# Designs tried in a protein design chat: VHH binders against F-box/kelch-repeat protein At4g38940. Part 56

Target 1, 370 residues: F-box/kelch-repeat protein At4g38940, of Arabidopsis thaliana (Mouse-ear cress) (q9svj9)
Amino acid sequence: MSSPIIIRAPKKQPPEPPCLISLLPEEIVVDIVARVPRCYYPTLSQVSRRFRSLVASPEIYKRRSFFGCTEQCLYIAISKDQTSDIHWFTLCRKPNGQQFSGTTASDHRLVHIPTLPPMPMHGSYVGIGSNIFVMGGFCNWKITSSVSLIDCRTHTAQTLPNMPKAVAFPVTELIDRKIYVIGGSDTLSPMKSPSRIMMVYDTDTEMWQLRARPDWEAGKKWFSSVVIGGKIYMRTYHNSFVCDPNDTSCDRDEVLHSKEWWSACVIDDVLYYYDVRENCLRAYDPKQRAWGVVKGFEGLLPVACKWSKTVSYTGGKLVLFLQKTEKTEIWCAEIAVERREGGEIWGKVEWCNVVLSGNFHIMDCVAVVL
Short names: E, the ipSAE of ESMFold2; O, the ipSAE of OpenDDE; V2, 0.75 times the mean of E and O plus 0.25 times the DockQ between their complexes.

## First folded at step 24 (VHH; framework vhh_7z1x_3)

Design w2 (from u3 with L50F; at its last look DockQ between E and O 0.72; V2 from the best seeds 0.00; counts 0 for: pae E 4.3 > 2)
Fold by OpenDDE, look of step 24:
Structure w2 (fold): chain B 370 residues (1-370), chain A 124 residues (1-124)
Amino acid sequence: as target 1 above (370 residues)
Amino acid sequence: QVQLVETGGGLVQPGGSLRLSCTASGFTFSDYAMNWVRQAPGKGLEWLSFISGSGRSTSYADSVKGRFTISRDNAKNTLYLQMNSLQPDDTAVYFCARGPDYSDLWYEEYFQHWGQGTQVTVSS
């Protein structure tokens, strides 16, 4: 006697009280919402269906652009419980000055984006405008050539044509609207990078090109890269190089290689990375060909961290992610850097707090403009 | 020092079953995902199965899906692989491999820590 599954009719939610804003012309509402910081959009989406629709609409973002209210937003690829997939989070920052007194909750937090499906781990992630390109990596423990495009305005993803080759663990850079996917592995064992292979995606033509760089060091894994002045700075375990992607010129830089730089970012043509061993922010100036230590924020950051991730932010700022050795907390700091007279670089920590707790690992961080 | 010791291998007839064990030491076992991989003679390394540190997430290669089951006992620092319906093509050395520490991007290999392996031979 199979008990009839009583499909309880969804309780008609009581009519939402007429939001006074609903009395305003739609154009005015759009203008108002466009001027609201994006961090409030999740909250707005909970107020009414109308607001939910508006914050997801392409129109609101056009309007934001028109009013000059665009914001740089950070999207974070995170592994949960060391699974083979990444999940997407966004950094929600509390606007300056409103210390909500009562909630012990950290002012800044990583918020999961549930509308985005799990995606391949150890792929390439690149932000262009309001979009994120997700390329390659491991999917179901297989190396893939798949390409997905995330629209960060709507938090939706679409499939694009595959890369020419399936690769995981490449270094990836964006130069002049071209995505350079360099090296990576096409096998699980050994996980060696075909260091001489470069795939280039032209975002204007939407076409891939496969290029060989015989001038590059063979059989070495690339694990760090940044772009400065149109050149790609890249690091293997043994060497660091400055390469022109369009030229056969690749110069070894021993000074650059003298520090174990990884997960670095660039601000004003200076390379920054956080040295977790020495608990300091290091800066490399390519013009001077010298390393320095950023001054001014000693003792403000968590210690005993196992890894760091830096990403450049607008206005001469960088965002720093740190994970403690105990793997229970991910810390985030926003640091403003400035070069002072004499060539010294100083940093000011704007804020630093735990943004995520649990068995999480940040795989990458991507900046987009919304 | 990270140590992994595989046991439970042997000779089995087609259609038979084996249970492999891997005992871990030298690290916090529950903090790391674990994998089973195998290498057949003259072939490359083949990934078989994954289990997360907590044991909540598992994954299988298509070649072993439905036949093999990965599990772990974190209290015993032990990883298991139940292998059913074994076929001659399953003949290989089986290794348990610890998941990578993502803080160490310096290595060229994905799996940095694995044991000596245990031989599994499926033959009539």
Scores: ipSAE 0.335, ipTM 0.699, lowest interface PAE 2.3, mean pLDDT 87
Fold by ESMFold2, look of step 24:
Structure w2 (fold): chain B 370 residues (1-370), chain A 124 residues (1-124)
Amino acid sequence: as target 1 above (370 residues)
Amino acid sequence: QVQLVETGGGLVQPGGSLRLSCTASGFTFSDYAMNWVRQAPGKGLEWLSFISGSGRSTSYADSVKGRFTISRDNAKNTLYLQMNSLQPDDTAVYFCARGPDYSDLWYEEYFQHWGQGTQVTVSS
């Protein structure tokens, strides 16, 4: 016959003492956990089967919404070891062992989400509510029209109906409950010129519409975009434009283009990006059609960085990712911005530390509400 | 100045083997993923294989999977393609190509740096 199966019995441990949480009604336990910041839910899930089931329950997220305890959570698409796909990470604040002592020093990290499969890179990644749409991109030189929906409450993914066309390297924006996917490559060969298409997904009807894109910069890739006041601000290498999504016209903006803005975010209708060449955070106010420099934190951030990415955050804050030219470290800072008397914008660094080390590259950042 | 030089091409009978080499200079070789691409006479470019900067991850097109093996020697700044079981439809110019610097804010093309190519001909 066959070899015996090895079965190992669990090691017996002393009985655990009762705790205060075991004495509370179930509905009170649910309400307490609903008020706990989301970053502690992995820790709670390790306490017992009861807590693991509770933090994964749809009811807990309904209770969080009911109590006004929802949070913006940041999800980061990362290429690991130069592969042709992305893996999802989340920005976590690790619990401080001295939290009860009143210290505010916290260590932040990017933490891999292993339950999510690798996904195509250079696609569109859009956060809507508690979900992330992952649309198009490259995988092993295969440009796809696939759409995946990530449920950030459970860290699971499902396939949705395809886009009308396969694209990679588009610019993508959400305006008035519609997702605009503009440009990108729609060929199977090495990319020589961007696609001349625009695809619009209506989140209410759940339908795609394929449109011909006007020829704004023939054969040029679009590198950056933001939305301000319902208009799309976009740039190629050569020009920056302000486009109304409800018509086909675009206006050139020479003042906007006077800075090499990339991977920008918007707070209170002001465009922010970090200039790694000059080591400053720049702000563009479209109402005044003017650039300025955010004051108050020179010397507080790492210098000699080779790239930056920004994402807006609640409460007049942004999150900034940086990588130094000579290192494998990815730095992250949270910066609160405010306009002061005289119109100057000032920033305060809330925290800044290394969040990931190794052969990693941030491809995109997405905020969701949980 | 980035330079990539392929060698090792030639004439081979069907079923034969060749090993291609690509010598790199002008950049830190281990920081970049490398690729092999080919162009058959009168055809477009066909991506064949990928290897990460560390060499830990590889992938292959279906047309060459199981027959071709990509490798790299970071100490010698050299990329290799071992080609086995060659058939006449493998006849092409073979190029090595550097993957993009993902930290370059303004890259427009995935493969901007190519070698000169080496001819592989499979015939009786």
Scores: ipSAE 0.265, ipTM 0.646, lowest interface PAE 4.3, mean pLDDT 81
ESMFold2 (binder alone), look of step 24: mean pLDDT 82; pTM 0.835

Design w3 (from u3 with L50Y; at its last look DockQ between E and O 0.29; V2 from the best seeds 0.00; counts 0 for: pae E 7.4 > 2)
Fold by OpenDDE, look of step 24:
Structure w3 (fold): chain B 370 residues (1-370), chain A 124 residues (1-124)
Amino acid sequence: as target 1 above (370 residues)
Amino acid sequence: QVQLVETGGGLVQPGGSLRLSCTASGFTFSDYAMNWVRQAPGKGLEWLSYISGSGRSTSYADSVKGRFTISRDNAKNTLYLQMNSLQPDDTAVYFCARGPDYSDLWYEEYFQHWGQGTQVTVSS
């Protein structure tokens, strides 16, 4: 006597209470939503299916662009529980003074993007417009040449043609709509970087080029890079270089190398990185060929940190991530920097708080415009 | 000092099963991902399986997928590898390897710590 599988009819979700906004023409609703800061989109998506659809639609971003409501958004590649993959987070900043009554989250936070799949670790991540290129990296004990394109408007990913070579741990920069993937390792043990290899992706032609730079040091791993004035500033363990990607000129800069700059950013042609050992923000001016310390924010940032990451943000600001040595919490600060008369650089911490707690590691941070 | 000790290896017939164990000490076990790797005679190191610190995430090489299962007991500081349907090609020294410490940005090797290994021989 086969017991009838009572297929319980899906409980009819109670009709969503008529949202007064639903009475408005769709165009008006789009216009309203377009003017809402993106940080509230997750909240909006919880209000109704309609809002959920709107905030995920390409149309809303067109409208945002039309109204001049575009925002620079930070996407953070994070390893969770030391997995071999990265997960994507976005920094949600609370606008000044507007406490949404219902969300206890009074603070800036990193928000996970669950719609994006795990992606290779130690790859290249580059933001262009509203997109993020994810190139190469390590996955399942293999180095990959895979390329994915993330649309940050919809939080979807597409597969693109592979890079010419599989690499992990490269330095990567964007110059004039060309992505430069420099060096990296084609092996996991030992991690040796073919430092003389450069792959270039032209975003206009959507083609890769493989270039050799025999003038570069052989067998050296690149650790850091930034772009200033069309030149790539790069660091190995032993040396720092200023290179023109289109020329064979690569000059060693000893002054630059005098500091252990890592995960640096550029604002107004000045290189910034946070020195966790000295608890200071350092600035290198290529024109003066000199290091300085940014003044004005002593004692405002967490101390005893083991790791720091900086990224340029809009309006002469940088975002600083810090991880304390003894804690698993990740701190974030927004710092406005300005050069004053006499050449001194001053910084103002606009905010600083814990943005993520748990066994997380920030692998990279990418800025996009949405 | 970080220590990893692999056990459970031995001689098994084709189609047989083995369970390997790795006991960890000298670090907070739950904070680190763990891996199994093997080295067959005359061959390089082959990655087999990964498990996150929490044990929530696992991954397998294609060569062992569906046959091997990685697990961990954080309370016992022990990593396991259940190996089923063993084949002669599975003959190798098996190593437990700790995942990288991302606090160290300057590592030369992906795996910094592994044990002495345990021999697995699959033969008729």
Scores: ipSAE 0.016, ipTM 0.458, lowest interface PAE 6.4, mean pLDDT 86
Fold by ESMFold2, look of step 24:
Structure w3 (fold): chain B 370 residues (1-370), chain A 124 residues (1-124)
Amino acid sequence: as target 1 above (370 residues)
Amino acid sequence: QVQLVETGGGLVQPGGSLRLSCTASGFTFSDYAMNWVRQAPGKGLEWLSYISGSGRSTSYADSVKGRFTISRDNAKNTLYLQMNSLQPDDTAVYFCARGPDYSDLWYEEYFQHWGQGTQVTVSS
């Protein structure tokens, strides 16, 4: 008797998965999960501790990138009731389903992210890679310079160093890995002119720089902006401008201003916005310096809406949010656009349905890549 | 029609106290957060205090913490501001303001409904 007694610990009881995938070798499970659409990851996280850890791991997102399975995901900042903050939701988009005889069902909805805390309202919300920067706005009715970074892989938030100045109601754009925070106010006063400050965050150096902004319409509130070709297209009540923040040029554009564009998005260097007064999707082509109406819509979108918001999506698509004036329901549509021979732009509504019911208001929409 | 009417202003000596009232009509008062703001001569508006619709949550600007107290009586549709230890730099027109209604708002103005104000003057 020269060998020690070996006491082998009992195997841990395996998790009870609802699917057979958990019985495969770990490497194969990782590769399969990396190819699953992100909208199913919350369901996978409920299967076991193993899957919960896996769907939150950096490894899964590295494998998704390796396989070319990354997705553009929409995160929506929403105010509920008369609170002074926002809550984060995602657009849960199910893959195409087969149409049944005489009916079409939709499973698309806005889903609250309960692991994210309420955050300041009327700030800047910018998506970069898989993260969202939340900067400025109101905190306890005080305008703040705070910065939070949301990791959309894990739905967690961390505090980063403050902006140089506290602001609310700015316009914000991302150009060449730099975040431009323009204008805004450090008070709640409706009578005070907007700030003449431009703050620039360089995502590579992780440093802020203060600049005096060029002589854009000083003292006016800015309602919306987009970026096309490295230039900022922005609108005040009185004028629309095309501005290059790097060389301080800023040109008034009367044709752009001829439409009351807001909450617009850009696809292939064309500005799109939904005109709720005329119930049409409008397109502005800067190369032609001309507005047009996107063709191909018939009775598929709600009418008599009080506001709209658009966000660009991959594959020549945009997502449109709408709310009717006498309803509390938020509608969402996905629209594919294409330019046909002859220069006309056509659109097709891929789906349209109610995605959230209740007293909710969309403050902003942010796209990230997961 | 939404209407907010401030009362209780006047002339007081330094170190004195005042209680401002704001009576509300034309909307369901308890559904909305309420605020006090002031405007000193030659200055912009300064936000002072917030109270939630139920009255359970309050907040204050640093300039008035410990001296001012916001409260509301939802049965009387009335908002209050108790101001203690008043000094000459508290001289201003004081306004009550209803929190925003985001269902009708497209980022035009944060405080759309506020009263005509009540003058507070602190001098010997």
Scores: ipSAE 0.016, ipTM 0.406, lowest interface PAE 7.4, mean pLDDT 79
ESMFold2 (binder alone), look of step 24: mean pLDDT 83; pTM 0.842

Design w4 (from u3 with A33S L105M; at its last read DockQ between E and O 0.62; V2 from the best seeds 0.00; counts 0 for: pae E 2.3 > 2)
Fold by OpenDDE, last read:
Structure w4 (fold): chain B 370 residues (1-370), chain A 124 residues (1-124)
Amino acid sequence: as target 1 above (370 residues)
Amino acid sequence: QVQLVETGGGLVQPGGSLRLSCTASGFTFSDYSMNWVRQAPGKGLEWLSLISGSGRSTSYADSVKGRFTISRDNAKNTLYLQMNSLQPDDTAVYFCARGPDYSDMWYEEYFQHWGQGTQVTVSS
């Protein structure tokens, strides 16, 4: 007489009380979320499906704009563990006011964006509005002409038509909604096969133009570039140039070249780069054709660094990344830069802390507006 | 000075297997990606596989995907390539190559260092 195994019907867990959040009008929820800093959106996405959908929607950004809650966001292309591709990170800044814990230590950090796939290294990375264009580079040991468009609102990427030419290691600039992919190499030897081609992508027409530049020095690689007043300032190993993108010639600037400027940024038509050898922030004023040193932050930044990278926000703030020669920690600082009466440039370090640690290398930084 | 020494090559029949090794010295092995490349007679250099510094990430060329396995022992400063299902087209000199130091903003070549190579011949 085999006793019937009374399969006890799983006790119907009492219906979870309706989440009161579901009762909130959509407009109210949107208004709340729109006023929350983006750095907290990952947290908000955990609240409910509704919140998750909202933070990923284009609508929230319209509302943010309406409320004046638009943020400048920094996206960082990083090599991870010496792989041949880059991963995207974003700088998460904690608002100054909620230092809950007594530790004055700024909790600013670089946060990986896992929804974005690895992308080609040594490509062109350009921010326009809420989007990032990723163009060219190398992946799997091949130079590519691929173009991806990242929507930073949703952290999704779409494929666009290829560039006219596959290149890696170019310098890239944005002028009047045109992306200039300048030079580069069609081999994995950037110093051996420099291109004398400039590719221009018009973001409005979505068309490419190829411009041969026979005026460029043969066999010379471009290492650095910035845009000031509609002109492109560029550096080779031997020379620095000022180029009008519409002209077929460039002017040599020996004063500019007197310093080894690299990974520079521009604030108020002044070029800035951090000199790791001298532990100073240098400023080049094209109007004066002179180099200066930014004053006011001596002793506040890490010393004995092997590399630096600078990027600027709209509004006069400079972001500085540093890594010490024998350490794997990446430091970040925000520096407010101001020109004072008499022409001196002063900097105030707003914060400086380790933002990432490990076998990471910053390859590029892109600012977007969200 | 950076040194890379490849070993393990030889003659093998089609369908056979070989395991290559590369011993590294003169640098912190775990800080760099390592690669296997090969050069067949009369052909250019072909990239085969990459392994990250920690060994956590690997990538393969389509030509060897599913057949070759790259691995590393950082404690021994040694890179490995397990080659299975070898074909005559796999006949080549195989090189291990160190990846670039991405902290060096001025590196001239992606592959800065490689060894003398080891010959692999696949023949019936």
Scores: ipSAE 0.659, ipTM 0.844, lowest interface PAE 0.8, mean pLDDT 90
Fold by ESMFold2, last read:
Structure w4 (fold): chain B 370 residues (1-370), chain A 124 residues (1-124)
Amino acid sequence: as target 1 above (370 residues)
Amino acid sequence: QVQLVETGGGLVQPGGSLRLSCTASGFTFSDYSMNWVRQAPGKGLEWLSLISGSGRSTSYADSVKGRFTISRDNAKNTLYLQMNSLQPDDTAVYFCARGPDYSDMWYEEYFQHWGQGTQVTVSS
């Protein structure tokens, strides 16, 4: 009969070996952290209270700006499990991957931000600097005028004064430091835009103004918009328009409307959207008033997708989200676009992989600078 | 062909209880939020309650909070509404409604799929 082995606890903890970073002046530690890509900051915050404080501090972000180390970070509003709200995710892009045979393994994923509360869906979500304005929308069948400001440095939110009116499903764009909220509905059935007023928020004065607008397609839902050259390009189901918000002029653009553009982005004054029916990335150049197809995509993206979302990214790039019909996987691709000498636009898929799986739906994408 | 069929309505006295059911077919039930909506005589639609696709989250209108309980059985493709402490102003046709397909780029109405409705009458 054998005796049990007794493991004795150590009599005392040995001295901790010095950490090399603790030997550096605080100023040097801050400068090192400022050069770390933003996607690693959540990991750094878990190392110690010191690092948690550092990565959330305004000083880090000021030094990132001073050193030219700022980066565009994507925040994605997602309906989770078909709830009546959105949850915030970020695209976590890891610069280092495993390689063999010249290919880079992807470590890109959508990561939920649990410190941000659920927020109203179908509102306005606008990125300005390191912040996101979350305005209006609905929750629990109630349309709200509420405004929340997300600080993307700390992933915290604060309440700001309400919009003048409660709306859901508006067109929202940022032009010259002003946020234009156009149309929207004060009811969920029907979802029509009866108001002839737009709301304008001046980010410098921090004041809302109501302005009259022409009755553009009264009672229609607005689906999508972009800004090109200080003008808002937007559409209903029936028409596409080019609107100057400064004088409320608005002209129909039948060439723009000849394609069913939705959730588009703009790079160098060209509108891009992914046509899931024809499996191509389309480009609209307002100077030429013409649509084209971006070349270079044969066999590189998933096909038979039911929806797409595009968002502009720095350096002549866009990010494209896709979901195949009857699948739960959300694909993401980064595409660099370039106009070549013949006027053709070419694209290069820099990576494409699954970034999220499950009962999730992307409601909107915003970019901030961190 | 999405189909939603409500049952369980009827006549009940004030203070009474009813349990409504809604049987779903033609879609993957657990992928969608489900809702109860009612229409009283001569009134517009009133949203009552939502349950998430998994059933983990629920929400209620203030008018029914504490009296009504929404639930679902995803194995049976069935949505339920337990209604307690019924009052005469709860008299209405009750509909189940599927939450929107957010992948549908062009929907004009938030609820596109409804049942036929079931009548609930609260009176002596």
Scores: ipSAE 0.529, ipTM 0.805, lowest interface PAE 2.3, mean pLDDT 84
ESMFold2, look of step 24: ipSAE 0.527; ipTM 0.799
ESMFold2 (binder alone), look of step 24: mean pLDDT 83; pTM 0.844
OpenDDE, look of step 24: ipSAE 0.095; ipTM 0.568
ESMFold2, fold request of step 25: ipSAE 0.450, 0.521, 0.435; ipTM 0.771, 0.802, 0.754
ESMFold2 (binder alone), fold request of step 25: mean pLDDT 83, 83, 83; pTM 0.839, 0.841, 0.840
OpenDDE, fold request of step 25: ipSAE 0.292, 0.170, 0.655; ipTM 0.668, 0.613, 0.843
ESMFold2, last read: ipSAE 0.519, 0.471; ipTM 0.801, 0.780
ESMFold2 (binder alone), last read: mean pLDDT 83, 82, 83; pTM 0.849, 0.839, 0.842
OpenDDE, last read: ipSAE 0.459, 0.635; ipTM 0.767, 0.836

